# Designs tried in a protein design chat: VH-VL binders against Elongation factor P 2 (efp2). Part 6

Target 1, 189 residues: Elongation factor P 2 (efp2), of Mesorhizobium japonicum (q983m5)
Amino acid sequence: MVKVIASSLRKGNVVDKDGKLYVILFAENIHPGKGTPVTQLDMRRIGDGVKVSERYRTTEQVERAYVEEREHTFLYADGEGFHFMNPETYDQVAVSEAVVGDAAPYLQEGMPVQVSQFNGIAISLVLPQRATFEVVETEPTTKGQTASSSYKPAVLSNGVRTAVPPHIAPGTRVVVMTADGSYVERAKD

## First folded at step 1 (VH-VL)

Design n10 (framework fv_nisevokitug)
Fold by ESMFold2-Fast, scan of step 1:
Structure n10 (fold): chain C 189 residues (1-189), chain A 121 residues (1-121), chain B 108 residues (1-108)
Amino acid sequence: as target 1 above (189 residues)
Amino acid sequence: QVQLVQSGAEVKKPGSSVKVSCKASGGTFSSYTISWVRQAPGQGLEWMGGIIPILGIANYAQKFQGRVTITADESTSTAYMELSSLRSEDTAVYYCARGEWEPTSYYFDYWGQGTLVTVSS
Amino acid sequence: SYELTQPPSVSVAPGQTARITCGANNIGRKSVHWYQQKAGQAPVLVVSYDSDRPSGIPERISGSNSGNTATLTISRVEAGDEADYYCQVWDSSSDHYVFGTGTKVTVL
């Protein structure tokens, strides 16, 4: 175990709290212009799946456990969960729906992902920061829209709802952030 | 070849307004965005707002909302930026800059030469 | 509000490598563009989409972007590289172009 400051923790890290191990589901550093900076952590206990939300001072030290993190590629999903293959060893790993969570809609066959395992059990999954999807539904571009209406609602080919610039038409491929589905840019190909 | 040519330097009194022009030549005027970026003496670049000429849609940075107006005239391939209620701290070089609209990357590939606006009493 | 932080200055000798950083939370999830501005001149785009080099820009200038830091690297620095450099992103959540604080590169 190594002590690290709370503000260095991010999704997928494993921490020791009172002798029990937790995987970070969400981490946010809040640095107000006035007041004490804090790190908000949402965690899941590895042993029993209990979710905990904790606030730490950004400089507070926390015990971090380093776990195996290996590249895999997404294969398919079925009733047993989400299946990935290590491209070097050909070992397959099944990851539960609970571990994949909100990342599930962004998975594409062949997508490289980082899988963290503890004692052979997948405990965290990190997708590439960006992924490309086709816009399947959005309003036509209309002259006379106000400046506050410059972004318009859109539905991506994976079912995720996002907001896109007015010039984006159905059929256009766009790059979005896998963390929240936010629009980044139009895909170049 | 694409070129953005701006109107000449202006000297204005506090409380007045200034309107700077940016004429585009070469390329397709309406397929891109035109933004206005200013730079006070010795300071960095500050985005003020931009317009998509073909749609007539303009967006403004919060700091300038209410006193900046950006317009475009497709028939003359000219964009305009009007800044009202001028203060001495508005003294700056004002640039127009072309941004991509298709494909969307929101960077500026061509810049005007800049227009110095001096506000003094 | 989303801000891009750059060091105010970088000093480098001719032939050496200058590195200009651009820091922001999760900037690796955005496309970063870089501009060079010489004294008395308008800015010039030198890197687009993190690492793409526009036509006419020397191979000595390159970019990268990962995590919380984007970097502009100028290899084999020449006197003509002396300028102010600005990073820039489009912040889709606020509908704003955001410029970095700027870095003055001095070639000694």
Scores: ipSAE 0.000, ipTM 0.416, lowest interface PAE 23.3, mean pLDDT 82

Design n11 (from n7, 13 letters changed; framework fv_nisevokitug)
Fold by ESMFold2-Fast, scan of step 1:
Structure n11 (fold): chain C 189 residues (1-189), chain A 124 residues (1-124), chain B 108 residues (1-108)
Amino acid sequence: as target 1 above (189 residues)
Amino acid sequence: QVQLVQSGAEVKKPGSSVKVSCKASGGTFSSYTISWVRQAPGQGLEWMGGIIPILGIANYAQKFQGRVTITADESTSTAYMELSSLRSEDTAVYYCARDQTYRYSTGEYYMDVWGQGTLVTVSS
Amino acid sequence: SYELTQPPSVSVAPGQTARITCGANNIGRKSVHWYQQKAGQAPVLVVSYDSDRPSGIPERISGSNSGNTATLTISRVEAGDEADYYCQVWDSSSDHYVFGTGTKVTVL
């Protein structure tokens, strides 16, 4: 463990709070117009998945655990979890559904991911920020009504629901953010 | 110097469950892996699984998947191994042992401290 | 699955040298650890990382690991060395500890 100031913490860091380890899901530094700057942290307890939200003074010291981050490649998923391979050593790591969480629908065979391990156990992973999927369902482009230029609902090939611009038709490949499935742009062919 | 002290011998009926405890004293418990290894009479050592207490996350050997549950209580520095659906073939001495998973970057782990063992006899 | 093969038994006279082998394909690429288990007792680590000696273990006990064979060597054998000996590796492909089949050392 190393002591760090709260304002240095980022998503994916692991901290010790009262003898339990938490992974940071969200971190934001807030500077009110008059008052003490604070760091807002949303965290998930590693053992049982309990989510907590805490505020620290930006300069408050927090213990951060050392974790090893290694690049792996996604192979496949089965009843035992999600399987990744280290491309340099060819060692395989199985990661539980609880650790993969909301990232699961975005995993694609061959995708590079960063796997964080503490004492040999996978505790978090980071996907590339963007991934490409085909739009399988969306409304046809409606012409005539020029007053509105709003996004329309769509379903991606991985089952995720998102919103896309009116000109996106079914069958179009689109780039989305893996954090929330939000539309970025049309994929380049 | 870390010591691991296990609960006493058990005699169980086929189909029942057994829960063995392993209490650590005198050193670091929470961040080391506590593994469970069994040995049938006159046979070799067989790894069943392990847990890192501070994380509460356990890993199991394929042979025991679905039958073994390993847990830990950090407040009492105690790890537990529960084996269900007992058969006569489960008669063995069950050991808890501490390993050095903080060397996981090399992938080469060993067990440096062992409990005294708990004899579990499964008989009708 | 990866398996470590040991001879079932080794007999040695007092003062002589006992050698216990642990065989597996490319075991020299892995780190081998050795445990001593006396009758009715828990195992005790006697060699770690192929050749490292834990504190309290006599210099008479040493290890080596190369190619397809790791070896535990006990020099100037004493009656107290009579025990079962197990080699052990970590198999990263299955995420498991693998123990050898065990060797009973008898001092005659």
Scores: ipSAE 0.000, ipTM 0.433, lowest interface PAE 19.3, mean pLDDT 83

Design n7 (framework fv_nisevokitug)
Fold by ESMFold2-Fast, scan of step 1:
Order: C-alpha cells, then structure tokens, then sequence
Structure n7 (fold): chain C 189 residues (1-189), chain A 124 residues (1-124), chain B 108 residues (1-108)
C-alpha cells in the first residue's frame, strides 16, 4: 500500500477504501470556476463487484494497492469470456465480461492491452487510448451551415454510436477514444 | 515518437544559477511526466525531480529541495530545470527524460525517452 | 532512504552470459526498469516492468525480479554490450525515482 494524491489516480488503479479493495473504472478531475477542485472516481469493489462513486479533493491522499500489470494481445471472445495471450510468455488469460465491461466493443484481434491481476485473477483491462473504426452510418449534412459546424450522429463498424464532424461520410475510417467512443480525427491513409 | 532536445553546455561560477531547457516534439506534451536526472563525472544517475504538466505538479528529490525548480511551458512544449547556489559538486551532465504516460499513473513507469544531455561546469 | 545496490563491475567474454543484480528489500513488489548507457551517450531503456523488452532490444537481453533481487541477463554477449547498466524503481514511500548504483560491463 502507498499513498497517492487523488488527482493522479487512473482507470485500472486499485485503491483501499475502508479496508476493502476497489478497481477504478473512471477518473475525472473537475476544476470549477468557483469552488474546490475535485477528483471524481467510479470504482468497483473487487470482492463482490459493487460499484461506488466517490469524490475527493484533488490533493487528498488515497491508499493504492500494488498490482501486477502486463501487456497481452487480444485473441478471441467466446461464451466463457475474452481471451488474451502474453506475447512474451505465451500464457493465456480469460477475462470475464464484467471486467472487460464497456471496452468489449473496441477489442480487435491482435490488439495490445494491459491486463492487471490480483491474486491470479484478472481485475482490470486497459486498451490503447485510441482505435480506428469505419463509419458505417451517418446522417447527411445540410449545405449552408452556420459558422460553427455541429457534430452529427454516426455508427461505427463495431456498433458504437458517436458524433463526428459534418464532413465525415459513410465509409470513412476514423480514430476514436476507447474510453468513451468520442471522435478524435479522420484516420490517415 | 517523442524527441527531447536540450539547450547547450554552460560554464558557471560558484553561487550562480543555471537554467537548462528541454524541448519536446512528437506526441502530446501535457500527457507526459518529465524528469530531470544528472550524472557527475564518474558517478551514477541521480533523479532530481519531475513535473506533471497536466496537473501542474512538480516533485523534487529531498537532496535538491530548496535549490531546484522545475517548470513547463505547454505553449512551447518546453520543460525547464533551474538549479541555484551552484557548487563545484554540481558539475555534471543534466538530462531530461519523459514517461510517454500510462493509463495507471504518472510516476511508476520507465523514463522511455531521453534528451542528449547538457554539460554544466561549475568552476572558480 | 530506499537504495538499489548493484555490483560495480562485471567482466564477461564474448559469447558468454553476463548477470547484473539489483538488490533491495522487497524489490520484487516493485516494477524494475533497466537502462544501458554507453560512453558519451544518454541512457537507453532496455527492460521495463521487470521483464518487458522495448521494440528493437534483442531477445538475448532479459530481466527478472523476485524477493530482494532483480536481475538483468545478457546472453551471447557482444562487444556492443559494453556499457554501464542501471536499474530503476519508483519508491512510493519517499515519492522518488531511485536509480541503482550502476554496473560497468566490460567485454574482454
């Protein structure tokens, strides 16, 4: 166990709260124009999967548990879960749907991911920050737009719904954030 | 790919200050953790401190607390290390190095990319 | 303060194996990174997170970490492996990066 400031915590970190261990699912630092800067953490208790949301002052110290993190490559998914292989040792690990969570639609065969294990059990999975998908459906943009272009709804090849700039047409490959599916840029090539 | 380019060699008198720059290119500057590491002639590597630009937080090794100041300017993608009250024992090559950033934290990862080093000579 | 102890020097003949140790209390609970520094050059990361090799680092360089000792192993040593090697950890109790004392590897 080590003490860290709340604002340094990220998805995948394991923290001790009141003698129980939690995996951080989401972390956001909020700096309001008025009021105290805060870190909002969404986390899941390791023992029973209960989700909690906590708010900390950004400078507040939180106890973080040691966890082994190793790169793996995504292989496939089946009824048992999601299967990954360590590219150096060739060890395979199965990760449950509960642990993969909202990241599942973004997994692509061969994708490098970070897998965290605690007592031999996979407890967290972190994808590369960005992934590329084709836009399969998007609404047309009417000519004569206002000076500030608004984003339009789109559906990606993995089924995720996002918002893209008006110039993006169906068939365009785009880079999105794996954390929330938000548009980053048009893929080069 | 990240590249770090440091300012040129300096010769300083005891009691003066030196400010070394480290300009980053390639990748997002604000997502990095930038460390400063020095190496005196014939000696090993010594961490002086670092900065997390996105959080505005600098952290210093106890030995240098009160003498070192590390800053970052996101508009120019440049980090700085200023060392004051120079002594002959501060003669060393000073390196900046960056962690490309991790999903888990800013400090436990390796310093993946290093600048070329800046020789600072303190002599009377 | 947490200290990483390395042997000051290791001599090895070409084609043989060099082993460089990095000792500290419960270092096996930390992630150890290893750097190679050739004369007149900046350090280069050769092993991260105990045993992971960065792209471009040959397979004959490997790492391990357990208990009180982390080890960097260089097999089938070549003249180009002659360098100083440093281990590194983040020490959360002091909020510091700590470098090992360094090991000079000489290929004779």
Amino acid sequence: as target 1 above (189 residues)
Amino acid sequence: QVQLVQSGAEVKKPGSSVKVSCKASGGTFSSYTISWVRQAPGQGLEWMGGIIPILGIANYAQKFQGRVTITADESTSTAYMELSSLRSEDTAVYYCATDRGTYYDFWSGPTDYWGQGTLVTVSS
Amino acid sequence: SYELTQPPSVSVAPGQTARITCGANNIGRKSVHWYQQKAGQAPVLVVSYDSDRPSGIPERISGSNSGNTATLTISRVEAGDEADYYCQVWDSSSDHYVFGTGTKVTVL
Scores: ipSAE 0.000, ipTM 0.438, lowest interface PAE 17.4, mean pLDDT 83

Design n8 (framework fv_nisevokitug)
Fold by ESMFold2-Fast, scan of step 1:
Structure n8 (fold): chain C 189 residues (1-189), chain A 123 residues (1-123), chain B 108 residues (1-108)
Amino acid sequence: as target 1 above (189 residues)
Amino acid sequence: QVQLVQSGAEVKKPGSSVKVSCKASGGTFSSYTISWVRQAPGQGLEWMGGIIPILGIANYAQKFQGRVTITADESTSTAYMELSSLRSEDTAVYYCARAPKDYGDYEGWFDPWGQGTLVTVSS
Amino acid sequence: SYELTQPPSVSVAPGQTARITCGANNIGRKSVHWYQQKAGQAPVLVVSYDSDRPSGIPERISGSNSGNTATLTISRVEAGDEADYYCQVWDSSSDHYVFGTGTKVTVL
């Protein structure tokens, strides 16, 4: 257990609050133009599933509990959940849809992931920060869009909706953040 | 630069429905959240719900869940709020307002606001 | 449900300072926005993210937010400041925008 700044927390981290452990479901750092930066955290209590949502100043300290994370690789999904293999031991673990959550569309066969277990039960899953997908659909750039926002809507090959720069055409492969699907850059050679 | 212009005042009977429009001009429509906020005569502001036009996703205040439907037409840059099963207590000025720009980001402010639409529910 | 409590009214003389409070449990952990509404008009944003001023809003209008109280401060009050004022937050636990109960500022 150590104190960390709120802005360092991300999905899958475990925090101690009032002697109870919570897994972070969603973490977002919000930087208003001239305002105080804040971190929005959505988290679930491990023991009974109680959901808590709270905002912290980005520099505010939060007690983080360290749970052992083991590398696994994604194999497949079926009616029982998402299946991963420990590349060292060859043991397979099934992770429920509830634990995988919004990460599900970003999973690709062979993808390395971190799986955290508490008392033998998978409690969180952390994907690589970035993944590459093809843009299947994107709207034409309009004059109003470039005046207020340079980004246009797009649909990725995994079905996720995102926003991409005006110059991105359908068929372009792009790198996105797995945490929220946000555009990072055009995929390079 | 963006301006929101709402449809005109409505007088409705109890049990009917009303659909108010909010047309955006001069700025980005699709990627901003358009919210609806009402104000009964002499009362405070009450958030009803909002939509992110580019995603087609609407979010409603629990009090109005099942009675309110918020939609958007990107081709005309117009958002709509339809309230059904009207009661006399629904008499209010209804405002549309633009919320934070980022997709799914609901933590910002409302700016600009439409001019408001008075909906009167009476027999 | 998360509620933002404001005093119903504040009376202040021209040139003095008006302070409007917005109270709620741990509101200092939320971003508070403030709106001014004059009779017959739509609300106008006057403070965003606790203390940021939108373009066109004078420096005599300021905000702060800590603990259980956010405050809108109007210094060197003018007759034109007479209006209703509302605080507003996003409550992530309910996925709702929440407005304060409103404060009528009267300049006497």
Scores: ipSAE 0.000, ipTM 0.435, lowest interface PAE 19.8, mean pLDDT 81

Design n9 (framework fv_nisevokitug)
Fold by ESMFold2-Fast, scan of step 1:
Structure n9 (fold): chain C 189 residues (1-189), chain A 122 residues (1-122), chain B 108 residues (1-108)
Amino acid sequence: as target 1 above (189 residues)
Amino acid sequence: QVQLVQSGAEVKKPGSSVKVSCKASGGTFSSYTISWVRQAPGQGLEWMGGIIPILGIANYAQKFQGRVTITADESTSTAYMELSSLRSEDTAVYYCARVGRRDTYNYHFDYWGQGTLVTVSS
Amino acid sequence: SYELTQPPSVSVAPGQTARITCGANNIGRKSVHWYQQKAGQAPVLVVSYDSDRPSGIPERISGSNSGNTATLTISRVEAGDEADYYCQVWDSSSDHYVFGTGTKVTVL
């Protein structure tokens, strides 16, 4: 364990909070016009998957665990979990559904991922920030909506529900954030 | 300016259900979460649940799971809260409120409806 | 379950300062929001994100949040400040909005 300042924490880091280990899902440094700079951390507890959102002063010290990070490629999923291969050593690792969590719908065969291990046990995955999926279903835009109105609901080819701009039609490929499924842009290819 | 206008007061018998509406105007309806918060006479505020209209996803407080249903109609910019199996303890003012946020998990209520009094008596 | 504790009441004379506390373990690591509710009316957001004031809220109303206590401060209190005040956080571990127990502020 090593103490680091909150502002240095990034997605994928593992921290000790009150004797429990959490993986950082989101980190942002916020500098209000008046007031103290803070680091917003969204975290998932490793044991039971409980999510917490907490704010720290940017200079506050946090205990960070050392984890071994290895690049792997997603192969397939089965009854034992999700299977990844290290492309350099050909070692395979099975990662449980609990560890993959919300990332499961975004996994695609051949996708590079970072697998973090603590004492030889896979504890978290970091997917590429963005992934491309086809919109298989979306509702019509309400007539009279302006650019400042709303996005419309859509279902992606991986089953994830998201919100897309009014002009996106079924069959369009879109780029989404793997962290939350949020729309980024229409795919160029 | 955002305005939330709720349906009028209701008097219901125990065991029945009630459906309260909340019509939004003066802003974006579909992309904001609309929540329902109740307040029993002389008591504090209690969150019941909310819905994100554009995603069709509703979340409910554990206490109300199984008897509350929150829905939205984007064409009329109206959210609904239906509470079933009413008891006298459900007598309260029911508020709809729009969820604002700056950070990912630090939600708050920036605009409130005027409230709907639901009285449950035999 | 995460709970926010407020004093039931605060009495203050006009022109003086009222302080309303909101207590919980490590609340200083969360963002606290404050609502004012006058008799017979809906709540109104008066402070968001610990210390941000919405448009139309006087500068006499301010907030702070540190450690285990968040505080709403009303300076130069006026009769119109008489109301119930509620603090609120989002508890991501339970996917739930948590409201404080409420504080009745009485002027004079």
Scores: ipSAE 0.000, ipTM 0.470, lowest interface PAE 16.9, mean pLDDT 84

Design p10 (from p6 with heavy chain T100R K101G Y103W G104E D105V R107S G108T W109Y P112L; framework fv_praluzatamab)
Fold by ESMFold2-Fast, scan of step 1:
Structure p10 (fold): chain C 189 residues (1-189), chain A 123 residues (1-123), chain B 112 residues (1-112)
Amino acid sequence: as target 1 above (189 residues)
Amino acid sequence: QITLKESGPTLVKPTQTLTLTCTFSGFSLSTYGVGVGWIRQPPGKALEWLANIYWNDDKHYSPSLKSRLTITKDTSKNQVVLTITNVDPVDTATYYCAHRGDWEVYSTYFDLWGQGTLVTVSS
Amino acid sequence: DIVMTQSPLSLPVTPGEPASISCRSSQSLLHSNGYNYLYWYLQKPGQSPQLLIYLGSNRASGVPDRFSGSGSGTDFTLKISRVEAEDVGVYYCMQGTHWPYTFGQGTKLEIK
């Protein structure tokens, strides 16, 4: 097993704490002018989704588990979760809503997704950097106002709220970042 | 307390379908990461893994037996069912269902087993 | 499929003496994550198997400290520092690194 110092841990790393596995959701190193530097970790227990916050000295050693990352294709979502298929082995894996998290609205049938598995169970996934959706609602431009380069609010066909350039009208297909829904460009099809 | 109990016929004829039910308590098969497996042991021989089913309905089968095996669950009844088609005398064995261990501690092992049910395949 | 080979197959032991069981795999069980997915089970006469050791060297809940597991890769050992009458049964190793899961043929520990 690999032991690492607490300050090296990043979002997405998996750690073993007292025989339980946790995925790091947030990590921050705090270096006070006086006192001992600490690492604040917010993490989710993999088995039941319980969220915990822990503080470690920055130099304290923590056991880190290596996870295997494999490409899967998104199939569908249902009451049991989000379903993916490994295109080479045909193994299906279901991923809970807690693991998919904020990525859920961006999933599209046939989308290639990197699924990180520990011992056959999905613990995290990475979507393609970009995805395309239609703008279903956005604010109109008010005539008589001074020209501005500011973005305006918009709602995408997947329900995500984002900000788009003033010239984007409802019905336009746009490319957004799957990490945060931010606008990239108008789709070219 | 976690308990599992196998049930099914004690005697089946060659070519018939064998259906075994595992009824459990003390855990839910809707809990993230939880699974149940089936393992068999022919008289005087070693243990042989057959199939696993998980909370998300993900299923894994022994490759050599996959064409004959079906594993299903009924979460509301706390049951897992294993079906084996076209049985023959070599399928005579004690069949166990088992709880797949605490998933947070690297879930490839079976920590709690049922008592087992002996199934004899003969004419 | 991974072949698991246990030695000896029969192990007569005098009470109070140590005992050692070997388990060898046809391929390495050491995963890239640093773990050996190797497990030891004990099946007492007329009973279901019970877990003794998980991940090569960790004692399961309720297992006496006279039991220990060691090894890595393809060679693993289960040791009992002082055999008690209650330890009689068949010991099995199991691998979970590669699908399908496979078991050794078993080692029968008997009191002589």
Scores: ipSAE 0.000, ipTM 0.438, lowest interface PAE 20.0, mean pLDDT 83

